Miniprotein binders against Flagellar motor switch protein FliM (fliM). Designs and how they scored, part 4

Target 1, 374 residues: Flagellar motor switch protein FliM (fliM), of Caulobacter vibrioides (b8gxb5)
Amino acid sequence: MADELDDQAAMAQWASENPPGGGEGVNEFGDFSGGMGGWDDGGGDGASERILNQDEIDSLLGFDLSGDGSDDRTGIRAIINSALVSYERLPMLEIVFDRLVRLMTTSLRNFTSDNVEVSLDNISSIRFGDYLNSIPLPAILAVFRAEELDNYGLLTVDSNLIYSIVDVLLGGRRGTAAMRIEGRPYTTIERVLVQRMIEVVLHDLKSAFEPLHPVSFSLDRLETNPRFAAIARPANAAILVKLRIDMEDRGGRIELLLPYATLEPIRKMLLQQFMGEKFGRDNIWEGHLATELWTTQMEVRAVLDEQQVPLSRVLNMQVGDTLMLNATPDSLVELRAGAIPLTRGRMGRRNHSIAVRAEAPLTPAAKKAVQKLK

## First folded at step 1 (miniprotein)

Design Q5
Fold by ESMFold2-Fast, scan of step 3:
Parts: structure tokens; C-alpha cells; sequence
Structure Q5 (fold): chain B 374 residues (1-374), chain A 117 residues (1-117)
């Protein structure tokens, strides 16, 4: 309302008469807006005839299954102001971040010499610009570089955690109780202590990613103004990880932001499913090994028939001669990799190509061959 | 398409097998690894539900009903992560066995949808 101008009214009128035609397809990370960003020139009388139930309302507000970071919004405002965010399912990231919280718990206990517990609140998707506009100030923002990915990420430390760290590290050493003072700039010593903590967290992040892909994370700079922490375009989608740091009666939050562009080089690895068959502490290594094996290619041959024939018959074969195979169109073919039989299947067609549909599990010989892979 | 429904059925079968493996190994596992695995299974179930909603070859109403079934399974698996924090492995194992049976039924329904004409 405050920004209403005659020009704005004219633009709105023009836009209503000349709406964009067609919707864009699902992009690389998928469009999970659930109709929030869709254009529809037709459709039913759903708004008039259908009464929305609570689950549908919650879905529209982004409360599907977990609240999805929409807790700070109210009613219809959440719909109007919600960014259209592309999100792709990245199953391995949950395992990586669960490992990160375990590592951070140990590292931060050592760093503070105090009792610290780290937990994962949620993993969500957000537009970068919307994230910068939502950061509670004052805060310290750490721009870091993912060296092997040739791109940047952002780590935000809230005011409560900053003063908790200062109190623990300086209070014990000086024998003096320190109190949080809100609404003032951070001092040099406060920034130095927080920087040391951030460096510990970035080292743990490297360790957490190690089973999936080696990545070194290095601190580029600290910022206190979000305008100077721009590492991506405002419209670009990013993964937001919210971590809670509990230090008995104090603590705070760390938020980790990774633009999808930063993760693009390892996107295929992040899409891989957890393949561990046991739930011991080493299952994450089996998942990583499975990812490496998933990229291994082998030449597979479909054998319709195998016959022994006299050499004389082969040597006297002429163009136009017919070799009779002991097979029918409904016969099962044997799929082989080299000399190793893998399975048997039926010949058919798929998308105008010849295909073989497996109808038997892998042979014992194939299972042994898989076990011999390094 | 029938080929797309086959791929979805294979993913549902994989989910059911993984849940059954989890139930069998529950008492032997690392609690943190179990929590991570349960959260991963919830995401996989939700991914399958979204794939079913997009695979509209067949009866759209039947596909939507199966997608809602998969969404419910995802919600139940998420709840199991909370039960794990309570430290009751027997209750968790029993719930995982129940969810594994529901996932097997979903896989069967998807296969039947593929065979429909």
C-alpha cells in the first residue's frame, strides 16, 4: 500500500491484459511450489466449490511435514511473499549433516572446554535474497569458499551464540561473568573468538563431506552487514541448514547456506541413495563405496543362442546362407558381462528400441564378481 | 507410462526392503546412524509420492490415492525418528515392520496399476 503509485497501477493493468504465456518446465532442481508459481488460463471452479481442509492450508503455507522455515510468516502473507524455490531431493545431504552435528558436538566441546550439544533443526530450500532479508541482526556472517567446488557458501552466527561463546571463553579465563548487550556492534575480540569457532566448524564440514567427496572449506571474510555477504544472485536457490547449539543454560544458532550452484559439481553424488545394509558407524562408507560402484560401466551382451558347429560348416558359409537358432521370439535371452552370466530376460521393445526385461535375479557368479570389485 | 510406473515400483520395493533391513538390525545399530537412515527413508518415500503424482498415465484418481498413501508413509517414517530419540528400540522395530508391510502393499498396487488397461 505504501508504495502505490499511478505508474504502478498502470503497470498492473498492462500485466493483467498481457499475462505471460505458458509455464516454464521443471528446472534442474525441480519446482516444488505446489501451484504457488504456476500460471493457469483454465481450470475448475475449485476456489468457489471446494472448501480447503487444514492439511491443504498447511501445504500452501509450506508446513508440509515440518514447517519448512515458514514459522515466521502469518496466514496469506506467507503465500504472497513466498519465493518460488527449486528443490531437488538430495538424500545424502541428510547423512552428511547428521555426521556434521556429531563432529561439531565433539569439536565445540574441545573448543569451549564446556558441555556443548549440537542438533539439526531443519534442512530447507530458500532464495538467496529472501535469506539475506530474513537474518536477525545483529549477527556475524562468514563467507567461505568451497575450494574444489570453485564456489562460495555462507555461515551465520546469531547474537545469542556469539555472546555465549564470549562468556564461556573469557568468563572462565578472567574469572568474570559477562552479560549479553544487545543492539551494539561486535568488538574486535568478539569477532576473533567467533572466527576461531567458525574455522572449527568449517573443518568439521570438510570431515562430514569426506566420505562423499573431499571438499576443503576456507573462510574468505566476516561480515556484519548482509549486503556485503552477497555470494549469489537474489533469485538463486540455496539449501539452508539450521543448527542449534546448546550450552546448558545458553547457546544459540548457526545457519549454513549452500547455493545449489555450489553443490552442482557433486549433485549426482548427492542424489545417490543410502545403500548400507547394516546400521553400524561405518555404514556411511558403504554408501560412498556404492556411489563409486554406481558409476562403473560394463559392456553387457544379450545372448540369444549359443551353438557348437563343425568348423567346416563355418568355413563354407556363404552370403545368403541361414543359420538356424534354437530360439523363438518368446525365448529368454542370457545377459552376460564378458564370460560371466548375469541374468535371464525376455526380449521386447521400449521407445522403439529393442530391450531386455530381466526375469531372474543375478546369478551366483554375478554376485561373486560384484564382491570382487575394488 | 508403464515404464515410468515400473521404475517407481522398483523404488518402492527398494524402500520396503531397506525398512525391513532396518527393523532386523535395529538393536545392533548406532543410534545416530539409525536416525539418519530413518530420515533418509522418509525423504525417499516423499520423493516416490511426488513421482507418482507426476506419472499420470493410468487412472489419475488411483494414482493420486497411491501418492497420498506414500505421503502418509513418509509422515510415519518421520515420526519414527522422534521415537528413536525416546530410546525404545522394541517400539521402533514394531513400527518399522508395520511400515514395511504398508510399503510392500504400495509396491503391489503400483504393479497392478502398471498392468491395468
Amino acid sequence: as target 1 above (374 residues)
Amino acid sequence: SPEELKEIAQKVEELARRIQELAEKLREGDPEMLASFIRWLAQLAKYIAEELKRAEKGNPEEVQELAKYADRLAQEIKLLAEILREGDPEKLAKELERIAKEAQELAREVEELKKGS
Scores: ipSAE 0.000, ipTM 0.138, lowest interface PAE 17.8, mean pLDDT 65
ESMFold2 (binder alone), alone request of step 1: mean pLDDT 68; pTM 0.606

Design Q6
Fold by ESMFold2-Fast, scan of step 3:
Structure Q6 (fold): chain B 374 residues (1-374), chain A 117 residues (1-117)
Amino acid sequence: as target 1 above (374 residues)
Amino acid sequence: SPEALKEIRQAVEELKRAIQELREALDEGDPEKLEQAIYELLSALWKLFEALLKAEKGNPEALDKLIEAILRLEQAIRKLYEALEKGDPEKLEEALKRIEEAARKLEQAVEKLREGS
């Protein structure tokens, strides 16, 4: 079998040698050769007619190479790029996939109308070619597109899970999985049922990534032959997420593969999310911190009137003396926490207690104080 | 709680080790050590957040100081990533000093939480 790169080069060469009559390269094959990036690649005089290979593209994605190796900042950038390529070491990826596991458990219970438990086995890095060679066949491979990331991912469903899903959805009985034959091609109905499950999983993946960056994951195609699921070069690094699906005495595995190139646009988002961005409606840390601050006891005082009185009058005040307040039963009382005015309200009774009913919104000072509790 | 305090102390020790490994990795120019140190910084900070979620309110003043110290550490780590992205050696050294100072204040806050139990 010839390399795909050799086939493309041979086709481009054939097109250049056999142009249609009239003109140098104005034809469909000339357009094909031009579309392969042969004219404006920015290479040297002898390299401008070459098609850039994947390794050259990957090198350009890694760092800005101006051609001068004497820049200390270029060295630091290379270190940062090398360190940040290893996504499996970032705790934030584990958090995202733990969220995926919880979402999938709920979704798959609803999808199957049966007891399902999803667990995360591991997150690791692997070269794409090594992964394709490791897939136990038969399996169903789902090539999906991460729309906002302009790239692809791969989801692999093993034979055990395929037959478990088919048995459950078609009303099969527990223990009949042993009657199914491995190694045969999957039927149309089996593919359709598995596709529906895959679409559920892809929707959960979108929900799992929502706190970091909105990403729509859409199914591109189903494959049963790994050769047709090539979404990256064999040498390219990818994150491999292994998930276990347990359904009492049956189940199987789902493997999620994301090339590093697919995650590159959200690399900074992964780091920023850890630095205090929220997950879902409330960050658990933020919510707990707010609870700890909010349940701290606050002394609230109801102030009916304030007056300045000469010190001599205070010192000569005796039990039974009357101090006139500039307030009526209909006057608003100011509620304060220390020196901070919170609101105003009317005094009343509730059961056997004195109460104040708020009749004004929180003061700007109170709103500013609440904002500091973050 | 005693368990939460042990988890916080373990995370602080992991943080100190990661800071030392980060300095060593930068001095040697070793990308693998730099990657490992960054991972350990993130892991230690995450363990601090988890331990805080389990903390009891037996000493509100000491807990408030611990929360403040953790927030300062988070801010210092943000400045580290900003300095690494910009590739500025002067800002990188400044960010490392801020992380070390934040870790020192965190350690002091943990000791106060223990004393006030």
Scores: ipSAE 0.000, ipTM 0.204, lowest interface PAE 15.3, mean pLDDT 64
ESMFold2 (binder alone), alone request of step 1: mean pLDDT 75; pTM 0.703

Design Q8
Fold by ESMFold2-Fast, scan of step 3:
Structure Q8 (fold): chain B 374 residues (1-374), chain A 101 residues (1-101)
Amino acid sequence: as target 1 above (374 residues)
Amino acid sequence: SPEALKEIRQAVEELKRALQEAREGDPEAIRKLEEALERIEKALKEAEKGNPEAIYKLVEALFELWQALLKAEEGDPEALSKLLEAIVRLDEAIRKMAEGS
């Protein structure tokens, strides 16, 4: 009773404040770059600047730099994140999503017990708010969590695919499941069946990411109103993956939306893969790792003797008491890094410092520890 | 190519000027920007000597510049705008060289 009146009042107020053409329903995908999936490696005209159009950049800078509020510097952060994404290149995600398509084709054939073909239509960059405004309703939106990335993504299932799945899974109910009633809410059965399909897709997404980084994707909630699927600010950039599901004479689309903030933890991995492929070198990160290992400092302890002493002995110790060590002046001391013995050596002095001169090679344990870091 | 190396050198000089103006910002962020710029200068020198692996180091150092700028976003807005412009231009020059390669 109250909900519909509140929604009508809110809609009327919005309509009075935002006349037709107020930016709603505008997919600003075209504002990012010149139709190359949101990525443009174009000529000498500022390819990295094409993620956002110049008016958007000016608007974000003007808003944040004017000091108009106590908000975080969201506009500047959005521009920087957009540039970082441009830097990392889309081709690595294309490899992941090609793998996803193959996995989904197999999984959805098993799920439906029917002929299913999955294809990748497009990978592009889009602003989150523009995407939500572009979703044809009715649809089901799945908010999912990328556990190891500690952030969220969206999966959108269009109406055609929803009814195709319902029709197939209800097993030849002629004229009952195939009939779509426009404008009605989805039933509990329809939502449950679509949820089961979404869970299959999220499992396949985990498998698709496995070669890059293990990520578990778990369903957080289903939404039918895009307003309740807000996992990022409207100005934030996201990767949009459009998948087509063909089931002979029916099917539909699944769209995956991953905010760039969600991909940030794997950014270094995407860069590593890109450099390996682009420049034909497999060992640049091995070189970097070797350099880091050579510059790594660790605490080394020189242990002359280790003894277990009863607590009563310790409690009865007084100033002037002597603790006898089981060592001679010629005894070797053990150099240790944490629990790992490194070598043995002799104590001495050099200038103003106490020194240990190594008299033995690195232990097998130390050598094994170094090998494990490769 | 020698032409692309000249464009990268020009962009580096523009970034140096923008960084001088940003000096009053967060000291840690400025330090990281200076460190990243030093790595770019070193890699550019190697590229100018004809070392083909230098492009990898330019790309790595460029990524570190973007990360350092993200940390500097809480500084002076005018200085941040100039740093952003300089880094975008440097990014374009390095990407153009990398595509060529």
Scores: ipSAE 0.000, ipTM 0.383, lowest interface PAE 10.7, mean pLDDT 66
ESMFold2 (binder alone), alone request of step 1: mean pLDDT 69; pTM 0.646

## First folded at step 2 (miniprotein)

Design E1a
Amino acid sequence: SDEELEEIKQRVSELLDLIEQLAERLEELRKKGDLRKLEQEIYELLSAAWKLFAELLKAGDPEELDKLIEAALRLEQLIRKLLDEVEKMRSG
ESMFold2 (binder alone), alone request of step 2: mean pLDDT 67; pTM 0.509

Design Fd7 (from Fd5 with R25A E26R A27E K34E)
Fold by ESMFold2-Fast, scan of step 3:
Formats: sequence, C-alpha cells, structure tokens
Structure Fd7 (fold): chain B 374 residues (1-374), chain A 98 residues (1-98)
Amino acid sequence: as target 1 above (374 residues)
Amino acid sequence: SKVEIEIRVTGSDPEKLREALDKIAREVEKILEELLKEGVTVKVRITVEDGTLTIEIEVEGLDPEEAKKLAEEIAKRIEELLKKAGAKVEVEVRIEGS
C-alpha cells in the first residue's frame, strides 16, 4: 500500500509541475493552452455534445437501412432515436448498484467520521469519448482494473467532492490545512486523500458484486487530464453510473464508468432477472429471507406425493427421522420445499402408515436457512 | 471565535499567477504549519480567475491578533515569491470577525 501511495504521489507531483499552458514549452496539447478555456468555439462538454453523430450511430448499430419498412425516412428516424437511448439494459446491475449505494453510505461515514448520504441519480449509457469530453474540469479520474474480468473501468471524482473530503479530513489537524485550489491541478496531499477514498469505494464495489460474481477492483492510476485516462476507443459504449454524495452543506459527485467490453465476461449473469439465493448470502438479505421462511408454511413434497409441512419442523429433521406419506414401499423419494431439496430417503411402514426414513442429512441450502436463526 | 481572512493578489500577467499557484499553495501550507497551534481548525480556498488570485482562509480557535499575524505573513511571503518569479503584483488583505 505504501509503495502504491508513493507512485501516486509522484504522479500527482508530475501533474502539478505541468500546469495548463506550461510544461515543455511546446504546445502539443492545445486543450491546456491559456487554461481550462483553451478549447475551440465548439462549446466543450455541454448537453449538446452527448448527441451522437450519424457515423457513430451507424458504427454502434452495425446496421443496414435496407431492412426498414415502406416509409424509409420515418423508419430511419426510429432506428436513430432508438440507438441514442438503446444500449443493452443489464437488470442485475441495478441491484448491484443499489447495494453499492448502501455500502458506500456506511463506509464513507466511517472514512470521514462525518454524516454522509450516498444516492444513485441514474444509470445510463454513453460513448466513452463523449464521456471524457463531458467531464467538468478540474477533476480526479481513477483508472481501475477489474482483475477477474481482465479489463478496466473509470471512476471520476468532481471538484466539489474533492474539496469536501480535503476539508473534512485535514481541517482539524495542526500544521495541516484543508485547501481548495481552483484553476490549476490538485496538490499531492489532495490526490493522496482522494486516492484513499477511491480505494474505499473500489472495495465496496467488490462487495456489491460478490453475490453475483467475485471481482476484485484495484486502482491502476490517478489522472487529472482526461486524455491520459483512455481505457477504451472513443466510439465504444459504456455504462455510466452517477452517484451523489451529500454531506452537511457540502459534497459532490462520483461517476462510475464501465465499458460494455469490461462486462462482457459476465454479461449473461447480468441479463438474469433472478433474485434470491446468491443475494441471500448478504447479512441483511439473509435475515429477511430467514424471517419469511420461518413465518411461512412451505410446501414439502416427495416425488411420489405432495404434502404441506411447517418449515420449522423440516429444518429440525435429522438422519433417521420419518414422515408419513402415501406411497409404495419400493419407491425412492426426495423431500423438497418448493425448489429446495431437503433430503432423500427410503419408504417404510409404521403403524399401518407409509413413512420415509431420511438417508441423508439436510442439504447445504436447507442448512444455510437454519444458520440465520441462531 | 471565527475569523475570515481574504488575501487578493492582482497581476497584469494571468499566466504567471497560474504557473505560481502550486508554489503559493505550498508556501501557504508551510506558513500554516509554522504558525498554527494544535486544535486550531483552518480551511483554505485558493482561486485564480481573470488575473486575480484570491486566498480565503477561515480560522477557528485562533486569537484575532494571531490571525492578523498569520494574514500578514502569508501576504508577505506570497508577494516575495511572486517578485522572485518576475511578476508585478498588488496584494490586498481583508480580515473579518472577532
């Protein structure tokens, strides 16, 4: 960790020594000449720059207009309008990011020792190049790696949040003053503090993904110039998650950008509309699931016959316990509670009744439900 | 007791002010480290806009006389630093509070 902080501090110092309009004396990057307003009369990062060009729309869709209906002009408009808003929806990501918001609220309160509330503004899709051009500067951009996905993502921290974090963390310390600097790159101290916050967020992102698929997110580098944060081609589509961090009378925004290419290895999992078992491993969700199961009488069925049994009775079953069912002695049976297999057993007779003797202990799924009630 | 200090530096060359911003920030931090007692809360905002550099400092837990000394020392060192860099500047200091 210390060596990583040393590397980031060196990078921050390099950025501070290369302010807008300075550096080598050669203007290779005209964007910084004359300061933040060095861009041409094209506006910059306004809402109008989010509008895709025809060529870019065609590239994203890979489509041939010959497949359209009898009214080509209205059909083309419908396709173009669809392309402007129609990036693939990934239902599980909304669940992951809702979990991320809860985790971040807790962890940022601990990190700042202050009252912090995190909220999700929206989840949208954007071209990577359009996003980089839309970032209000100054800002800190964190390029991070999704280890198991073998690809990168980008996290952007806006100016207001950077200064809020610096004020909170430094304001009460002798010889260390909280500083807000506008019009030039951030100082080494500011970058180090923001880096620590980013590492907290990346750990929470890992925890948010854990029920779906384990992914480790590690910080690769910090950038203050969007040109050096290129992790995808400008035309590549990415998911943009906008998070608002509210602190008492201060705060700002964090934006998370994940290229669709980064999510490709888990795309099928993200498309699932399934909620249940994996998220039940979370402490909060596990408690909720256990409560519902204990108050609800579940259907327990054998392959040969179905019968309603209280869940608490089933969860207290041991190897050798018997249930009375209507079935032939030659038959094999599996006891289930809905889709959850509880145990397997052989049929027998007791006092003129058919019974099932458990031949195996409770399944792992059934045992997990019991653990939540200890 | 809360004291607000505003130091405004006006120069004819906006580019020189921007180039000196990191040195000015480091110098301000160094002065604060030298002059502040433990338990004093300080917030600093440095803004460069249209040829004017503004340093706003909010201090809690410092006596008015100590706050005045802090403001004068910051103004003095910043002026000397910019003169050494070849910039001609005017420095204004304002202090509010008790």
Scores: ipSAE 0.000, ipTM 0.317, lowest interface PAE 14.3, mean pLDDT 65
ESMFold2 (binder alone), alone request of step 2: mean pLDDT 70; pTM 0.628

Design Fd8
Amino acid sequence: SKVEIEIRVTGSDPEALDKIAREVEKILEKLLKEGVTVKVRITVEDGTLTIEIEVEGLDPEEAKKLAEEIAKRIEELLKKAGAKVEVEVRIEGS
ESMFold2 (binder alone), alone request of step 2: mean pLDDT 65; pTM 0.561

Design Fd9
Fold by ESMFold2-Fast, scan of step 3:
Structure Fd9 (fold): chain B 374 residues (1-374), chain A 95 residues (1-95)
Amino acid sequence: as target 1 above (374 residues)
Amino acid sequence: SKVEIYILVTGSDPEEAKKLAEEIAKRIEELAKKEGVTVKVEITVEDGTLFILIEVEGLDPEKLRELAEKIAEELRRILEEAGAKVTVEVEIKGS
C-alpha cells in the first residue's frame, strides 16, 4: 500500500515538473460534421442561430495553438497539459514488461550461448525531448514500428552492452570487462550483431503483448545520433522502461521508450484490472501440453493422400510406372496420432531427410487427447 | 481517485442544448484522450432538464478537482453563449 502511494506521489510530482506540452494523439475528429441539423434548421427559421462556429470551438479547445510551449495557450488544451493526470499509470503494461523480462532472459541466453539474466530496473514517465537529451553517448538507437498501432517506439542499447555482445559473439567469454570510453563509429559487424539482438528483443515484445493485443514490432532503422531518432515532439510524454542485462562480468542496459500516442489505440486494454490467468495460467498450460505431447513418445504419421486404385492397374504395374496422387507439392500433410489429427504442415527436405513444417496450431482434438492422459 | 461534476442546464430547449453539449463533449473527450487524460462526459435529459456529468480520473484529488472545474466552466460558458442557464455542482469521490 505504501509503495503504491509513494509511486503515485513520485509520478504526480514528476508530471507537475514535466507536463506534456503539445501531445500527438491520433485525431479521430474531422470537421464539426456530426451535424445539429434540427438546430441549424431551427436557426434558419429564426428560432435560434449557432453562436460558435468550428474555428471558434477549436480555438477555445486549443487546437489552433502551435504547441511551442507558449504561455499564450488557453482553454481545455492548456488545462489538460498542465494536469498531473496526463501521466496516468497503465497497470497492464507493468505485467507485459514483467513477461518481457522472462522472455528476454531465455531468448538472450540462446542468442549469446552464455549465462544471461535480464531484470527490470524501472518503469517511469518522461518527456520525449528530456529522454533524448539524457542518453549517454555513444549508443545505438533503434527506431521500431508498432504495425497494428500505426506508430513508433525507440529502443536504446548502451555502449557497455554493445561491446559485451560483440565480445561474446566473436568468441570472448570472460576477462575484465573494459568500457571503451573514447568515442568511435561502430563498425558494420558491431551494428549487425546488435541489430540481430534488437530483432530478438522486438520479437519477445510481440510475445509479451500477445495476451492483451497482437502487435508486430518491426525495426525501421538504427541511429547513433539522437537527433535522427525523433519519433515524437519533445514535449510529448512517453513510457520509459529500463532493463538491465547481466552477463557474468559484463553486460549493460536496454531502454524501451513508448510514446503515450503509440499506446493510445490500446489504452483501454492497458487500464484493465490485472488478469493473471491470461498471462500465467494459460501459458503454463500450453507449455505443459507441449511437453506432454513430446514426452509420451506418441506415434505421429504424415498422411499425404489416400487413393483407390483398380486391381487391374496394380496387377499390370511395371518398374518405372507412375502413380498420380491428388496432392501437389503445396498440399498440406495431416499429422496424426492414431485416429486423432494433431496438425497440418508442408512436406520438405532437411539434411537429406524428409521433414514436415507445421503450418497450423494443434487441433482441439489433440488438446483434449493430451488432457485424457493425465 | 475520481472527480464528478454535475451540471444542470435550464432556460433553453433541452434537446437542442443536449446536441450542442454532445458535440463539445466529444471534442473534449478526444482531446483529453490524445493528451493521455481520462475524461468522460455523460449527458442526459430528465423531466425537461439537461444533466451533464463530467468524470476525471487521476492521482491527485485536488488537481483533478481543478481540472474538472475548469472543464465545467468552459462547457458552462459555451452553453450560456448558446442561451442556456447553467448551474454547477462539484462532487469528489475517492476510496
Scores: ipSAE 0.000, ipTM 0.302, lowest interface PAE 12.8, mean pLDDT 63
ESMFold2 (binder alone), alone request of step 2: mean pLDDT 73; pTM 0.695

Design G1a (from G1 with R11I R16L K18A K23A E48A E55A E80A E87L)
Amino acid sequence: SDEELEEIKQIVSELLDAIEQLAERLEEARKGDPETLKLLEAFIRWLAQLAKYIAEELKEAEKGNPEEVQELEKYADRLAQEIKLLLEILREMEKGS
ESMFold2 (binder alone), alone request of step 2: mean pLDDT 67; pTM 0.532

Design G3b
Amino acid sequence: SPEDLKMLEAFIRWLEQLAEYIEKELKELEEKGDVQRLEELADKLEEEIRLLEQILKEAGDPEEIDELRQKAEELKDRLSEIRERMEELKKGS
ESMFold2 (binder alone), alone request of step 2: mean pLDDT 80; pTM 0.747

Design G3c (from G3 with E16A E48L E55A K75I K80L R87A)
Amino acid sequence: SPEDLKMLEAFIRWLAQLAEYIEKELKEAEKGDPEEVQRLEELADKLLEEIRLLAQILKEAEQGNPEEIDELRQIAEELLDRLSEIAERMEELKKGS
ESMFold2 (binder alone), alone request of step 2: mean pLDDT 78; pTM 0.740

Design G3d
Amino acid sequence: SPEDLKMLEAFIRWLAQLAEYIEKELKELEEKGDVQRLEELADKLLEEIRLLAQILKEAGDPEEIDELRQIAEELLDRLSEIAERMEELKKGS
ESMFold2 (binder alone), alone request of step 2: mean pLDDT 78; pTM 0.713

Design M2
Fold by ESMFold2-Fast, scan of step 3:
Structure M2 (fold): chain B 374 residues (1-374), chain A 93 residues (1-93)
Amino acid sequence: as target 1 above (374 residues)
Amino acid sequence: SPEEIKKLLEEAERLLKEARELLERAKELLKKGDLREAEKLAYEALQLAWEAFELALKAGDPELVDKAIELLLRAEQLIREAYRLIEEIKKGS
């Protein structure tokens, strides 16, 4: 309990001492404890091994005082009495990852051409070193860069998901996956297929953050040994997001790890809504609505001139794809479903034609409808 | 210092009072059908409630603990209430 309170105070102090874009502070004993150096006069290692889980944070916020004489009040008192400086809950991050789950469900269904359901198991805080020691091996770890944040994150794909993806994409059977030998290195083909999936997930992560703050996530490297995936000091705190991917009788897990240092430049936005009169216009809820609309079966129209696009072309559309139009204005093109605006596309050229770059893929239901017609 | 902690708690209570007043006004505007004004006030209340929550959590003085607990719980309730109201406004209910 005291260790957890010390960790929260240390993270708050670290954030205060390391301005946005910081993360160059080290503790006095050579190990990094997120600014905990000198706080407890030598008890830093024990304290740094414990941090509050999201469920514990939510429990503190949801505490019920209806029972007079409850010991729960004494627990909260202990937290305040321990000189807790701040509370690193990051409420907007929960909204971002909820959006990510919905985007990934659509994208992975398109990527695999199979029924995929993504769910969020947990969002918690963990020490980076504890996380690396907890990874079930074998696994593929993707070190990625958050460009605008000038820092790194880690994406872990477990063995069950790797073989599920390989089996589906190569047109295998359940028996083919069972032929895989556990503990062997992944082949070049397996790594390439998993890398393509990771790139899809990283693009969805960018889309999930877009309403809050534009961040481009680019793959730096793939690792199979956690020792070579060190993007933070072992004692540094990080947000761990556990995602479950279900594909009927198979699937696995993807885990996202974001060090607090990586999120520091946008910490103020993550703690609360944008300040001032921008709330009505630049509100995160509008991003959620837009995401819901992307999963709707529809006909797409360009506002500059009404033009119907062949369904086969639209249903094979993926993030990064372009539509070719016979329109000439140099302004952004609005794509609509009836009267509802879906997005604005960036105009460009391909050879001697006008094109519009798409932002998100269509629903699986729409794709199945086109396959039925063929 | 203890004096600085007292000022943090006083500021937190001031912010919570202002946030509650804004949230009640937002509820009245919602009942009158002024969805845009209601939404703006609800988001302002939410912002102030989060600021109050953060200030209350910075208090660690044993002599002020009961006040800090009170403000922390009031801020948490107001934050949840504001999020529910914002969702209701967005649905046009």
Scores: ipSAE 0.000, ipTM 0.148, lowest interface PAE 17.4, mean pLDDT 64
ESMFold2 (binder alone), alone request of step 2: mean pLDDT 85; pTM 0.830

Design M3
Fold by ESMFold2-Fast, scan of step 3:
Structure M3 (fold): chain B 374 residues (1-374), chain A 93 residues (1-93)
Amino acid sequence: as target 1 above (374 residues)
Amino acid sequence: SPEEIKKLLEEAERLLKEARELLERAKELLKKGDLTEAVELAIKAYELAREALKLAEKAGDPELVKRAEELLYEAMQLIFEALELIIEIEKGS
């Protein structure tokens, strides 16, 4: 009974979010004319895919729709088009999303209480309508709002990840995997669990954007039908970020879609960040590198003793020979990261593992190294 | 393997050299007011420097990573400088 009530409530919610057959959302998809991706720069190597339309280019550069028609020569517009296609691949955006990946790895490990690895597969540009048509179904689409930017983004969770999350959090209930093949709608419990994960990801997205601009990302609604997830016109260009989530022998993909219109308010900040900056001054790049170093696993060595031995003794050393160390089991061990001494501590044992308990504060060299990173 | 790391370092050095040459040409074009060609060469230099950065990171060479980052930043600065000038010319009249 309980399961039936939950399923009926889920179906009612799903039907509310995915109205049958008709509606204004259908009209928003329009006609997707073919991929005419020629460059207007005068017969270069092959046809290059044109992602940004002229209105979007004018918007990103601060032009209005009418533009400067008489001064806006075909040659100048071709340069702007070429340069703005390269904006889609600017490392500033790569740095933001690399930071997101590091944050999500930690957050999703905490969320699942399991080993999770997040990786960035690709950052690319796509037409919004082309993206919606490419989504394998079933899937959950999260329409979210970038509050301070007063605009929307879309996050897609594939079915493999949905069932991986459900299986992990509910202890591996096999019935949910069968539902995927049968084309049934997701249950209320499945949607709630996925929604909680999405909220974690959106919080990490806020943290990833902090160095650029404070933005709060809040979930507006969940959709299972792409027709009702329209946040932009089909022809509008968007940045597509493909993330892979590995959970040992399971996992799936999350895709983040941000229309260029959503990023327009921070465009000038990005532009000014490069102008006037000089290498050796702290900037968003240096902040990202510091974060990468702190979230990346590093080798820490425990050093008991160091001594010089004549080469002749080493060459004549045989199995069973003993080298005396100037240390006892109670001696302090130096912990090092590469050439940098971190601290000193005492060796111990926990279960079947060797452990070191720190007995001294970080060395001045370690503190100086940490300070230089941030 | 050490041989794999050596190949990554050699390729990164090659890309950085090509990127630097393109960037210097772009700077000369910018001085002459040839904004079109300056932007195009700076974009190419940027793309080469970014690839070099990825290879340097894989090889684990901090000095080469720093050199690639410096060149990448320099190329991006030139691109934005030229684009701002183009925008100003178009809006100006």
Scores: ipSAE 0.000, ipTM 0.196, lowest interface PAE 13.3, mean pLDDT 66
ESMFold2 (binder alone), alone request of step 2: mean pLDDT 89; pTM 0.878

